# Designs tried in a protein design chat: VH-VL binders against Protein DJ-1 homolog C (DJ1C). Part 33

Target 1, 167 residues: Protein DJ-1 homolog C (DJ1C), of Arabidopsis thaliana (Mouse-ear cress) (q8vy09r84to250)
Amino acid sequence: KKVLVPIGYGTEEIEAVVLVDVLRRAGADVTVASVEQKLEVEGSSGTRLLADVLISKCADQVYDLVALPGGMPGAVRLRDCEILEKIMKRQAEDKRLYGAISMAPAITLLPWGLLTRKRTTGHPAFFGKLPTFWAVKTNIQISGELTTSRGPGTSFQFALSLAEQLF
Below, E stands for the ipSAE of ESMFold2; O stands for the ipSAE of ESMFold2 at other seeds; V2 stands for 0.75 times the mean of E and O plus 0.25 times the DockQ between their complexes.

## First folded at step 19 (VH-VL; framework fv_inotuzumab)

Design v5 (from n1 with light chain Q27K L30Y; at its last look DockQ between E and O 0.99; V2 from the best seeds 0.81)
Fold by ESMFold2, look of step 19:
Structure v5 (fold): chain C 167 residues (1-167), chain A 119 residues (1-119), chain B 112 residues (1-112)
Amino acid sequence: as target 1 above (167 residues)
Amino acid sequence: EVQLVQSGAEVKKPGASVKVSCKASGYTFTSYYIHWVRQAPGQGLEWIGGINPSSGYTFYRRKFQGRVTMTADTSTSTVYMELSSLRSEDTAVYYCAREPYYDSGWDYWGQGTLVTVSS
Amino acid sequence: DVQVTQSPSSLSASVGDRVTITCRSSKSLYYSSGKTYLSWYLHKPGKAPQLLIYEVSNRFSGVPDRFSGSGSGTDFTLTISSLQPEDFATYYCQQYYETPYTFGQGTKVEIK
């Protein structure tokens, strides 16, 4: 099972690292891809993360799961990555798994139109940006192929839910 | 002086495998991707895939997925490309080329390795 | 896949001539970072390809001033301002915006 976890400047380290660690322990082939023009990326709290490749190298790959960490400006960096947007739109069109935690549902997925008619949750500070009818306050929300979660405190639950869906 | 020196020409039968080496010198080996590109007789250039030598992470063109394996040996500053289940269509000159860890032009290339597949 | 198409496929010119080669991409190679991901290579028979131009217009180290690149978005041009005998070669454009990385079909420049 192939998984993509993109990261950028200001990615939330707990959300990213827990995703990667849990999914690799579950047996997934996890690619950490930088959306920046360097492999070394500083997270939102100053931790340096080293990606496997730049996102440009991932454009023609097919992933069983694409999971987005949050963080500010991390979620904005992901939102502004045209290659990642293309990858995610294909993921959704092909009804393959995708997920977003914390700020990524509202900041990253919503502008891409990937929350349409999907029950979603997200970071409390950005919850009001989610579509009113579809927004829910659960720790984990599964809506078809989309899984969303709240923040660093739900990172393990989020990653375990994705692992369960993959296997 | 940056150099990429490749192994010598190979002649193979259909169904066999070939392993081509690319030895790097004159730069920090673990700061650049290595790509592999081939050119069949009378044809243009075709990208096969690449490797991040610092981690061993590989990314292959889908057409070659399942038939190509790339590895890196940091102790000898050498990358290898192995192509299996060879067909006559795989006859080509195979090149390695380096790219920095930011999207850029591929500034140095190996001299090329002719692989001939014939029965 | 992003396709890049060159024209002409071949041309003949005299020493001193101004030569232009065009490359068209099936999608914009401009990235939100402000960079455009197109390069040009020179390839002589029996030798390794050589980088001439990257990021549309930047000459690689040691490339003579007679080589220049221009263009934007999807349409690009390589210009050789005064063709020299050593410029006999096949020229390739390449997009490096995203995988799979693709090259144009090549333009063979023959010296009369």
Scores: ipSAE 0.745, ipTM 0.905, lowest interface PAE 1.3, mean pLDDT 93
Fold by ESMFold2 at other seeds, look of step 19:
Structure v5 (fold): chain C 167 residues (1-167), chain A 119 residues (1-119), chain B 112 residues (1-112)
Amino acid sequence: as target 1 above (167 residues)
Amino acid sequence: EVQLVQSGAEVKKPGASVKVSCKASGYTFTSYYIHWVRQAPGQGLEWIGGINPSSGYTFYRRKFQGRVTMTADTSTSTVYMELSSLRSEDTAVYYCAREPYYDSGWDYWGQGTLVTVSS
Amino acid sequence: DVQVTQSPSSLSASVGDRVTITCRSSKSLYYSSGKTYLSWYLHKPGKAPQLLIYEVSNRFSGVPDRFSGSGSGTDFTLTISSLQPEDFATYYCQQYYETPYTFGQGTKVEIK
């Protein structure tokens, strides 16, 4: 099972590291890809994270799961990555699993049009940006192929839910 | 001076495998991707895939997935590319080239290794 | 996949001639960070390809000033202002925006 976890400047470290660690422990082949022009990325709290590869090397790969950490400006850096947008749209079109936690649902997925008719949760501070009738306050929300979650405090639940769905 | 030195020419039968080496010198081996590119007779350049030598992470062009394996040996600063189930269409000159860990031009290339696949 | 297409496939020229080669991409190679990911290589039989130009117009170290690159988005040009005897070779453009990385079919520059 192949998994993509993209990271960028200002990615939330807890959300990213928990995703990677839990999914690797579950037996997934996890690729950490930087959307920056550098493998070493500073997270939102100053932690240096080292990616396996730049996102450009991932463009033609097929992933069983693509999972987005949040963070500010991390979610914006992911949103503005044209290659990641293409990967995620292909993921959704092919009905393969994708997920987003914290700020990523509202900041990253919403502009890409990937929340249409999807029950969605997200970070409390950005909850109001989600479509009113589809926004929910659950710790984990599964809506078809999309799984969303709230923030660092729900990172383990988010990663475990994705692992269960993947295997 | 940066240098990529490849192993010598090979002649193989269909169905065999070949392993080409690319030895790096003059730079920090674990700070650059190594790509592999081939050129069949009368054809242009075709990218095969690459490797991050610092982690061993590989990324292959889909048409080669399942037939190609790339490895890196940091103790000898050498990357290997192995291509299996050889066919006559795999006859080509194979090149290694380096790219920094930011998207850039591939500034230094190996001298090339001719692999000939014939009955 | 991103395709890059060169024109012409070959040309004949004399020492001192000005030569232009075009490369067109099936999509914009402009990245959100402000860079455009197109390079040009020179290739002679029996030798390694040599990087000439990266990021559309930046000459690689040691490349003579007679080589210049230009263009934007999807349309790019390599110009050799005054051909020298050592410039008779095949020239390739290459996109390095995303995998699979692709090269143009090549432009062979031959002696008249």
Scores: ipSAE 0.756, ipTM 0.906, lowest interface PAE 1.2, mean pLDDT 93
ESMFold2 (binder alone), look of step 19: mean pLDDT 92; pTM 0.941

Design v6 (from n1 with light chain T99I; at its last look DockQ between E and O 0.91; V2 from the best seeds 0.00; counts 0 for: pae O 2.5 > 2)
Fold by ESMFold2 at other seeds, look of step 19:
Structure v6 (fold): chain C 167 residues (1-167), chain A 119 residues (1-119), chain B 112 residues (1-112)
Amino acid sequence: as target 1 above (167 residues)
Amino acid sequence: EVQLVQSGAEVKKPGASVKVSCKASGYTFTSYYIHWVRQAPGQGLEWIGGINPSSGYTFYRRKFQGRVTMTADTSTSTVYMELSSLRSEDTAVYYCAREPYYDSGWDYWGQGTLVTVSS
Amino acid sequence: DVQVTQSPSSLSASVGDRVTITCRSSQSLLYSSGKTYLSWYLHKPGKAPQLLIYEVSNRFSGVPDRFSGSGSGTDFTLTISSLQPEDFATYYCQQYYEIPYTFGQGTKVEIK
């Protein structure tokens, strides 16, 4: 099973590392891709993360799961990556799994139009940005192919839910 | 100073495999991607795929997925490309080339390795 | 997939001529960083391809000043201001915006 976890400047390190570690321990082939112009990325709390490749090397690949960490400005950096937007839209069109935690649902997925008619949760500080009728306050929310979660404190539950859905 | 030296020409039968080596010198091996490109007779250049030698991560053109395997040996600064289930249309000169880890031009190339596939 | 198409496929020219080769991409090669991922290579039979120009207009180290690149977005040109005997070769543009990385079909520059 192939998984893409994109990262950028200001990505939340707990959310990214827990996703990668849990999914790799579950047996997934996880690719960490930088949306920046280099493999080393400084996270939101100053931790240096080393990606496997730049996002340009991921464009024509099929992933069983694409999972987005949050963080500021990390979620904005992901939102503004044209290659990642194309990957995620194709993921949704092909009914393959995708996920977003913390700030990524509101900041990254919402502008891409990927929350339409989907129950979603997200970071408390950005919860009011989610579509009112569809926003929920669960720790984990599965809505079809989309899984969302709240923040660093729910990162393990988020990753385990995705692993269960993959396997 | 920077050099990429490839293994010698190969003649193979259809259905066999070939493994071409690319030995790097004169730079930090684990700071650059290595790409593989081929040119069939009378044709242009075709990208096959590449590898990050630092992590071992590989990325392949879709048409080669399942037939190509790229590996790196950091102790010898060598990248290998193995192409299996060979067909006559795989006859080509195969090149390795390096790319910095920041999307850039491929500045140094190997001398090329002719692989001939015939019955 | 991003396709790049060169024009012409071949040309005949004399030493001293100005030569212009065009390359058109099926989509923009401009990334959010502001950089544009288009390069040019020279290829002679029996030799490895040689990088001439990267990022549209940057000459690689040791490339003579007679080679220049220009363009933006989807339309690019390579110009040789005064063709020299060693410039008879096949020229390729290449996009490196995203995989699969693709080369133009090549432009063969032949002696007239």
Scores: ipSAE 0.539, ipTM 0.857, lowest interface PAE 2.5, mean pLDDT 93
Fold by ESMFold2, look of step 19:
Structure v6 (fold): chain C 167 residues (1-167), chain A 119 residues (1-119), chain B 112 residues (1-112)
Amino acid sequence: as target 1 above (167 residues)
Amino acid sequence: EVQLVQSGAEVKKPGASVKVSCKASGYTFTSYYIHWVRQAPGQGLEWIGGINPSSGYTFYRRKFQGRVTMTADTSTSTVYMELSSLRSEDTAVYYCAREPYYDSGWDYWGQGTLVTVSS
Amino acid sequence: DVQVTQSPSSLSASVGDRVTITCRSSQSLLYSSGKTYLSWYLHKPGKAPQLLIYEVSNRFSGVPDRFSGSGSGTDFTLTISSLQPEDFATYYCQQYYEIPYTFGQGTKVEIK
């Protein structure tokens, strides 16, 4: 099972590292990809993270799951990555699993149009930016191929839910 | 000076495999991707795939997935490209080339390795 | 996949001529950061390809200033202002925006 976890400047470290660690322990082949022009990026709390590859080398690949960590400006850096947007839209078109935690649902997925008619949760501070009819206050929300969660405190639940869906 | 030195020419039968080496020197091996490109007689350049020697991550052109394997040996600063189930259309000169980890031009190339597939 | 197409496929020229080669991509190679991912290579039979220009217009170290690149978005040009004997070769453009990385079909510059 192939998984993509993109990271960028200001990515939330807990959300990213828990995703990667839990999914790898579950047996997934996880690729950490930088959306920046270098493999080493600084997370939102100053931790330096080292990606496996730049996002440009992840195009034209088929992933069983693409999971987005949050963080600010991390979620914005992901949103502004055109290659990642293309990957995610193809993921959704092909009905393959994708997920987003914390700020990523509202900041990253919403502008891409990937929350349309999907029940979604997200970071409490950004809950009001989600489509009002579809926004829910659950720790984990599964809506078809999309899984969302709220923040660093729900990172393990989020990652475990994705692992269960993959296997 | 930066150098990429490839293994010598090979003649193979259809159905066999070939493993071409690319030995790097004069720079930090784990700071650059290595790409493989081939040129069949009378044809242009065709990208095959690449590897990040630091992480071992590989990325292949779709038509070669399942037939190509790239590996890196950091102790010898050498990348290998193995192509299996060879066909006559795989006859080509195979090149390695390096790229820094920030999406840039491929500044140094190996001298090329001719692989001939014939019965 | 992003395709790049060169024109012309071949040309004949004399030493001292100005040579212009065009490259068109099937999609914009301009990233939102402002960078454009197009390079040019020179290739002679029996030799390794040589990087001439990266990011549209940046000459690689040691490349003579008679080589220049220009263009934006989907349309790019390599110009050789005064062709020299060592410039008779095949020239390739390459996109490195995303994999699969693709080269133009090549432009062979021959002696007239």
Scores: ipSAE 0.605, ipTM 0.872, lowest interface PAE 2.0, mean pLDDT 93
ESMFold2 (binder alone), look of step 19: mean pLDDT 92; pTM 0.944

## First folded at step 21 (VH-VL; framework fv_inotuzumab)

Design w1 (from v1 with light chain S32Y; at its last look DockQ between E and O 0.96; V2 from the best seeds 0.87)
Fold by ESMFold2 at other seeds, look of step 21:
Structure w1 (fold): chain C 167 residues (1-167), chain A 119 residues (1-119), chain B 112 residues (1-112)
Amino acid sequence: as target 1 above (167 residues)
Amino acid sequence: EVQLVQSGAEVKKPGASVKVSCKASGYTFTSYYIHWVRQAPGQGLEWIGGINPSSGYTFYRRKFQGRVTMTADTSTSTVYMELSSLRSEDTAVYYCAREPYYDSGWDYWGQGTLVTVSS
Amino acid sequence: DVQVTQSPSSLSASVGDRVTITCRSSQSLLRYSGKTYLSWYLHKPGKAPQLLIYEVSNRFSGVPDRFSGSGSGTDFTLTISSLQPEDFATYYCQQYYETPYTFGQGTKVEIK
């Protein structure tokens, strides 16, 4: 099972690291990809994270799961990555698993049009930006191939839910 | 002085494997990807894949997935590319080239290694 | 996959001639940053390929100023303003926007 976890400047460290650690322990082949023009990125709280590869090297790969951490400006950096947008749209189009936690549902997925008719949760501070009839206040929300969650405090639940869906 | 020095020419039978080395010097080995590119006789350049030597992370062109393996040895600053189940179409000059950890032109290349797959 | 196509596939020229090679990609190589991910290489048989131009128009260190690159979007040009004896080679454009990385089929520049 192949998993992509993209990161960028201002990515939330807890959300990213928990995703990677839990999924690798579950037996997934996890790629950490930087959307920046360097492998080392500073997270939202100042922690330095080192990616395996730049996102450009991931463009032609097929992933069983693509999971987006949140963070500010991390979610914006992900949103503004054309290659990641293409990967994620292809993921959804092919009905393969994708997920987003915290700020990523509202900041990253919504502009890409990937929340249409999907029950979605997200970070409390950004919840009001989600589509009104589809927004849900659960800790984990699965809507078809999309899984969303609320923030650093639900990161383990989010990652474990994704691991269960993969295996 | 940046250099990539490759191993010598190889002659192989169909079905065999070949392992080509690329030894780096004159720069920080773990700060650059190494790509592999080949050129069959009378043909253009074809990208095979690459490796991040600092982590060992590999990314292969899908055409070669399952037949190619790339490894890095940090202690000798050397990358290896192994291609298995060789066929006559694999006869080519194989090159290594470096790319920094930002998307850029590939500034230094190895001298090439001729691999001949004979009947 | 992003494909790049060169024109012409070969040409004959004399020392001192101005040579123009074109490269067309199947999609834009421009990212939101404003950077465009197209490079040019020179390759002689028995020699390592040599980077000439990256990011469309930036000459690599030590590349003579007779080499220049231009273009945008999907259409790119390599120009050699005054061909020298050492310039007889095959030239390749390459997109490095995303994997799989792809090269043009090459343009062989031969002595007339």
Scores: ipSAE 0.831, ipTM 0.919, lowest interface PAE 0.7, mean pLDDT 94
Fold by ESMFold2, look of step 21:
Structure w1 (fold): chain C 167 residues (1-167), chain A 119 residues (1-119), chain B 112 residues (1-112)
Amino acid sequence: as target 1 above (167 residues)
Amino acid sequence: EVQLVQSGAEVKKPGASVKVSCKASGYTFTSYYIHWVRQAPGQGLEWIGGINPSSGYTFYRRKFQGRVTMTADTSTSTVYMELSSLRSEDTAVYYCAREPYYDSGWDYWGQGTLVTVSS
Amino acid sequence: DVQVTQSPSSLSASVGDRVTITCRSSQSLLRYSGKTYLSWYLHKPGKAPQLLIYEVSNRFSGVPDRFSGSGSGTDFTLTISSLQPEDFATYYCQQYYETPYTFGQGTKVEIK
């Protein structure tokens, strides 16, 4: 099972590292890809993370799951990556799993149109930005191929839910 | 004095495998991707895939997935590309080229390795 | 896949001529950052390809000033202002925006 976890400047480290670690322990082939023009990126709390590859090298691959960490400006850096947007839209069109935690649902997925008619949750501070009828306050929300979660405190639940869905 | 020096020409029969080496010198080996590109007779350049030597992470063009394996040996600053289940259409000159860990032009290339697949 | 197409496929020219080669991409090679991911290479039979131009218009170290690149979006041009004897070769554009990386089919510049 192939998984993509993109990271960028200001990515939330807990959300990214827990996601990668849990999925690798479950047996997934996890790619950490930088959306920046360098492999080493600084997370939102100052931790330096080293990606396997730049996102440009991932464009033609097919992933069983693409999972987005949050963080600010991390979620904005992901939103502004045209290659990642293409990957995510293809993921959704092909009905393959994708996920977003914390700020990524509202900041990253919403502008891409990937929350349409999907029950979603997200970071409490950004809950009001989610589509009113579809926004829910669960720790984990699965809506078809999309899984969303709230923040660093739900990172293990998020990663475990995705691992369960993959296997 | 950046150099990429490739192994010598190979002649193989259909169904065999070939392993081509690319030895880097004159720069920090673990700071650059190595890509592989081939040119069949009368054809243009075709990208095969690449490797991040610092982590061993590989990324292959999908048509070659399952037939190509790339590895890096940091102790010798050498990348290897192995192509299996050879067929006559795989006859080509194979090049390695480096790219920094930011999307950029590929500034230095190896001299090329002719691989001929004939019955 | 992002395709790049060159025009012409070949041309004949004399030393001193101005040569223009075009490259068209099937999608924009411009990213939000403002950078555009197109390069040009020179290739002679029996030799390694040589990087001439990256990021549309930046000459690689040691490339003579007679080589210049221009363009934006999907349309790009390599210009050789005054051909020299060593410039008779095949020229390739390449997009390095995303995998799979693709090259134009090549433009062979021949002696007239």
Scores: ipSAE 0.837, ipTM 0.925, lowest interface PAE 0.7, mean pLDDT 94
ESMFold2 (binder alone), look of step 21: mean pLDDT 92; pTM 0.942

Design w2 (from v1 with light chain S32H; at its last fold request DockQ between E and O 0.98; V2 from the best seeds 0.90)
Fold by ESMFold2 at other seeds, fold request of step 23:
Structure w2 (fold): chain C 167 residues (1-167), chain A 119 residues (1-119), chain B 112 residues (1-112)
Amino acid sequence: as target 1 above (167 residues)
Amino acid sequence: EVQLVQSGAEVKKPGASVKVSCKASGYTFTSYYIHWVRQAPGQGLEWIGGINPSSGYTFYRRKFQGRVTMTADTSTSTVYMELSSLRSEDTAVYYCAREPYYDSGWDYWGQGTLVTVSS
Amino acid sequence: DVQVTQSPSSLSASVGDRVTITCRSSQSLLRHSGKTYLSWYLHKPGKAPQLLIYEVSNRFSGVPDRFSGSGSGTDFTLTISSLQPEDFATYYCQQYYETPYTFGQGTKVEIK
């Protein structure tokens, strides 16, 4: 099972590292890809993270899961990556799994139009940006192929839910 | 001076495997991707895939997935490309080339390795 | 997959002539950064390919001023302002925007 976890400047370290660690322990082949023009990326709390590869090298791959960490400005860096947007839209169109935690639902997925008719949750501070009818306050929300979660404190639940769906 | 020096020409039968080496010198080996590109007789250039030598992470063109394996040996600053289940259409000159860890043109290439596949 | 297509496939020219080669991509190679991910290579038989131009118009170190690149979006041009005897070769454009990385089919430039 192939998994993509993109990271950028200001990515939330807990959300990214928990995703990668849990999914690898579950047996997934996890690629950590940088959306920046360097492999070493500073997270939102100053932790230096080292990606396997730049996102440009991932464009032609097919992933069983693409999971987005949050963080500021991390979620904005992901939103502004054209290659990642293409990967995510293809993921959704092909009915393959994708996920977003914390700020990523509202900041990254919403502008891409990937929350349409999907029940979603997200970071409390950004909950009001989600579509009113579809926004929910669960720790984990599964809506078809999309899984969303709230923040660093729900990172393990998020990753474990994705692992269960994947295997 | 940056150099990429490849192993010598190979002659193989269909169904065999070939392993081509690319030895780097004159730069920090673990700061650059190595790509592999081939050119069949009378044809253009075709990208095969690449490797991040610092982590061993590989990314292959889907056409070659399952037949190609790339590895890096940081102690000798050498990348290897192995292509299995060879067919006549794999006859080509194989090149290695480097790219920094930002999207860039590929500034230095190996001299090329002719691989000939025939009965 | 991003396709890049060159024109012409071959040409013959005299020393001193101005030569132009075009390259068209199937999608824009421009990112939000303002950078465009197209390069040009020169390839002579029995030699390694040589980087000439990167990011559309930037000459690689040691490349003579007679080589220039231009273009935007999907349409690109390599120009040799005054062809020299050493310029006979096959020229390739390449997109490095995303994998799979792709080259044009090549343009063979023959002198005399």
Scores: ipSAE 0.871, ipTM 0.930, lowest interface PAE 0.6, mean pLDDT 94
Fold by ESMFold2, fold request of step 23:
Structure w2 (fold): chain C 167 residues (1-167), chain A 119 residues (1-119), chain B 112 residues (1-112)
Amino acid sequence: as target 1 above (167 residues)
Amino acid sequence: EVQLVQSGAEVKKPGASVKVSCKASGYTFTSYYIHWVRQAPGQGLEWIGGINPSSGYTFYRRKFQGRVTMTADTSTSTVYMELSSLRSEDTAVYYCAREPYYDSGWDYWGQGTLVTVSS
Amino acid sequence: DVQVTQSPSSLSASVGDRVTITCRSSQSLLRHSGKTYLSWYLHKPGKAPQLLIYEVSNRFSGVPDRFSGSGSGTDFTLTISSLQPEDFATYYCQQYYETPYTFGQGTKVEIK
């Protein structure tokens, strides 16, 4: 099982590291990819994270899961990455798993049009940006191929839900 | 001075494998990707894949997935590319080239290694 | 996959001539940063490829001023303002926007 976890400047460290750690412990082949022009990025709370590879090297690969951490400006850095947008749109079109936690549903997935008719949750501070009818206040929300969650405090639940769906 | 020095020419039979080395010097080995590119007779340049020597992470062109393996030995600053199940169309000059950990042109290349596959 | 296509496939020229080579990408190579991910290489038989230009128009260290690159988005040009004897070679454009990385088919510049 192949998993992509992209990171950028201002990525939320807890959300990213818990995703990677839980999925690797479950037996997944997890690629940490930087959307920046360097492998080492500083997270939202000052932790330095080291990616395996730049996102450009991931463009032609097929992933069983692509999971987006949140954080500000992390979610914006992911949103503005054209290669990641292409990867995620292809993920959704091919009915393969994708996920987003915290700020990423509203800040990253929504502009890409990937929340259409999907029940979603997200960070309390950004909940109002989600489509009114489809927004829910659950810790974990699965809607077809999409799994969303709320923030650092739900990171383990989010990662475990994704692992269960993969295996 | 930056140098990438490759192993010597190889002659192989169909079905065999070949392992080409690329030894780096004059720079920090773990700060650059190493890419592999080949050129068959009368053909253009074809990218095969690459490796991050710092982590061992590899990324292969899909047509080579399952036939190519790249490894890095940081103690000797050497990258290896192994291509298995050789066919006559794998006859080519194989080059290594470096790229920094930002998307850039590939500034230094090895001298090339001719691999000939013939019965 | 991003394809890049060169023209012409070959040309004949004399020392001192101005030559131009074009490269067209199947998709834009421009990112939000404003940077465009196209390079040019010179390749002589029996030698390694040599980087000439990266990011469309930036000459690599030690590359003579007679080499220049231009273009935008999907259409790019390499210009050699005054061809020298050492410039007779095959030239390749390469996109490095995303994998799989692809090269143009090459343009062979020959002595007239």
Scores: ipSAE 0.869, ipTM 0.930, lowest interface PAE 0.6, mean pLDDT 94
ESMFold2, look of step 21: ipSAE 0.854; ipTM 0.928
ESMFold2 (binder alone), look of step 21: mean pLDDT 93; pTM 0.946
ESMFold2 at other seeds, look of step 21: ipSAE 0.855; ipTM 0.928
ESMFold2, fold request of step 23: ipSAE 0.861, 0.866; ipTM 0.928, 0.931
ESMFold2 (binder alone), fold request of step 23: mean pLDDT 92, 92, 93; pTM 0.941, 0.939, 0.944
ESMFold2 at other seeds, fold request of step 23: ipSAE 0.856, 0.870; ipTM 0.926, 0.928

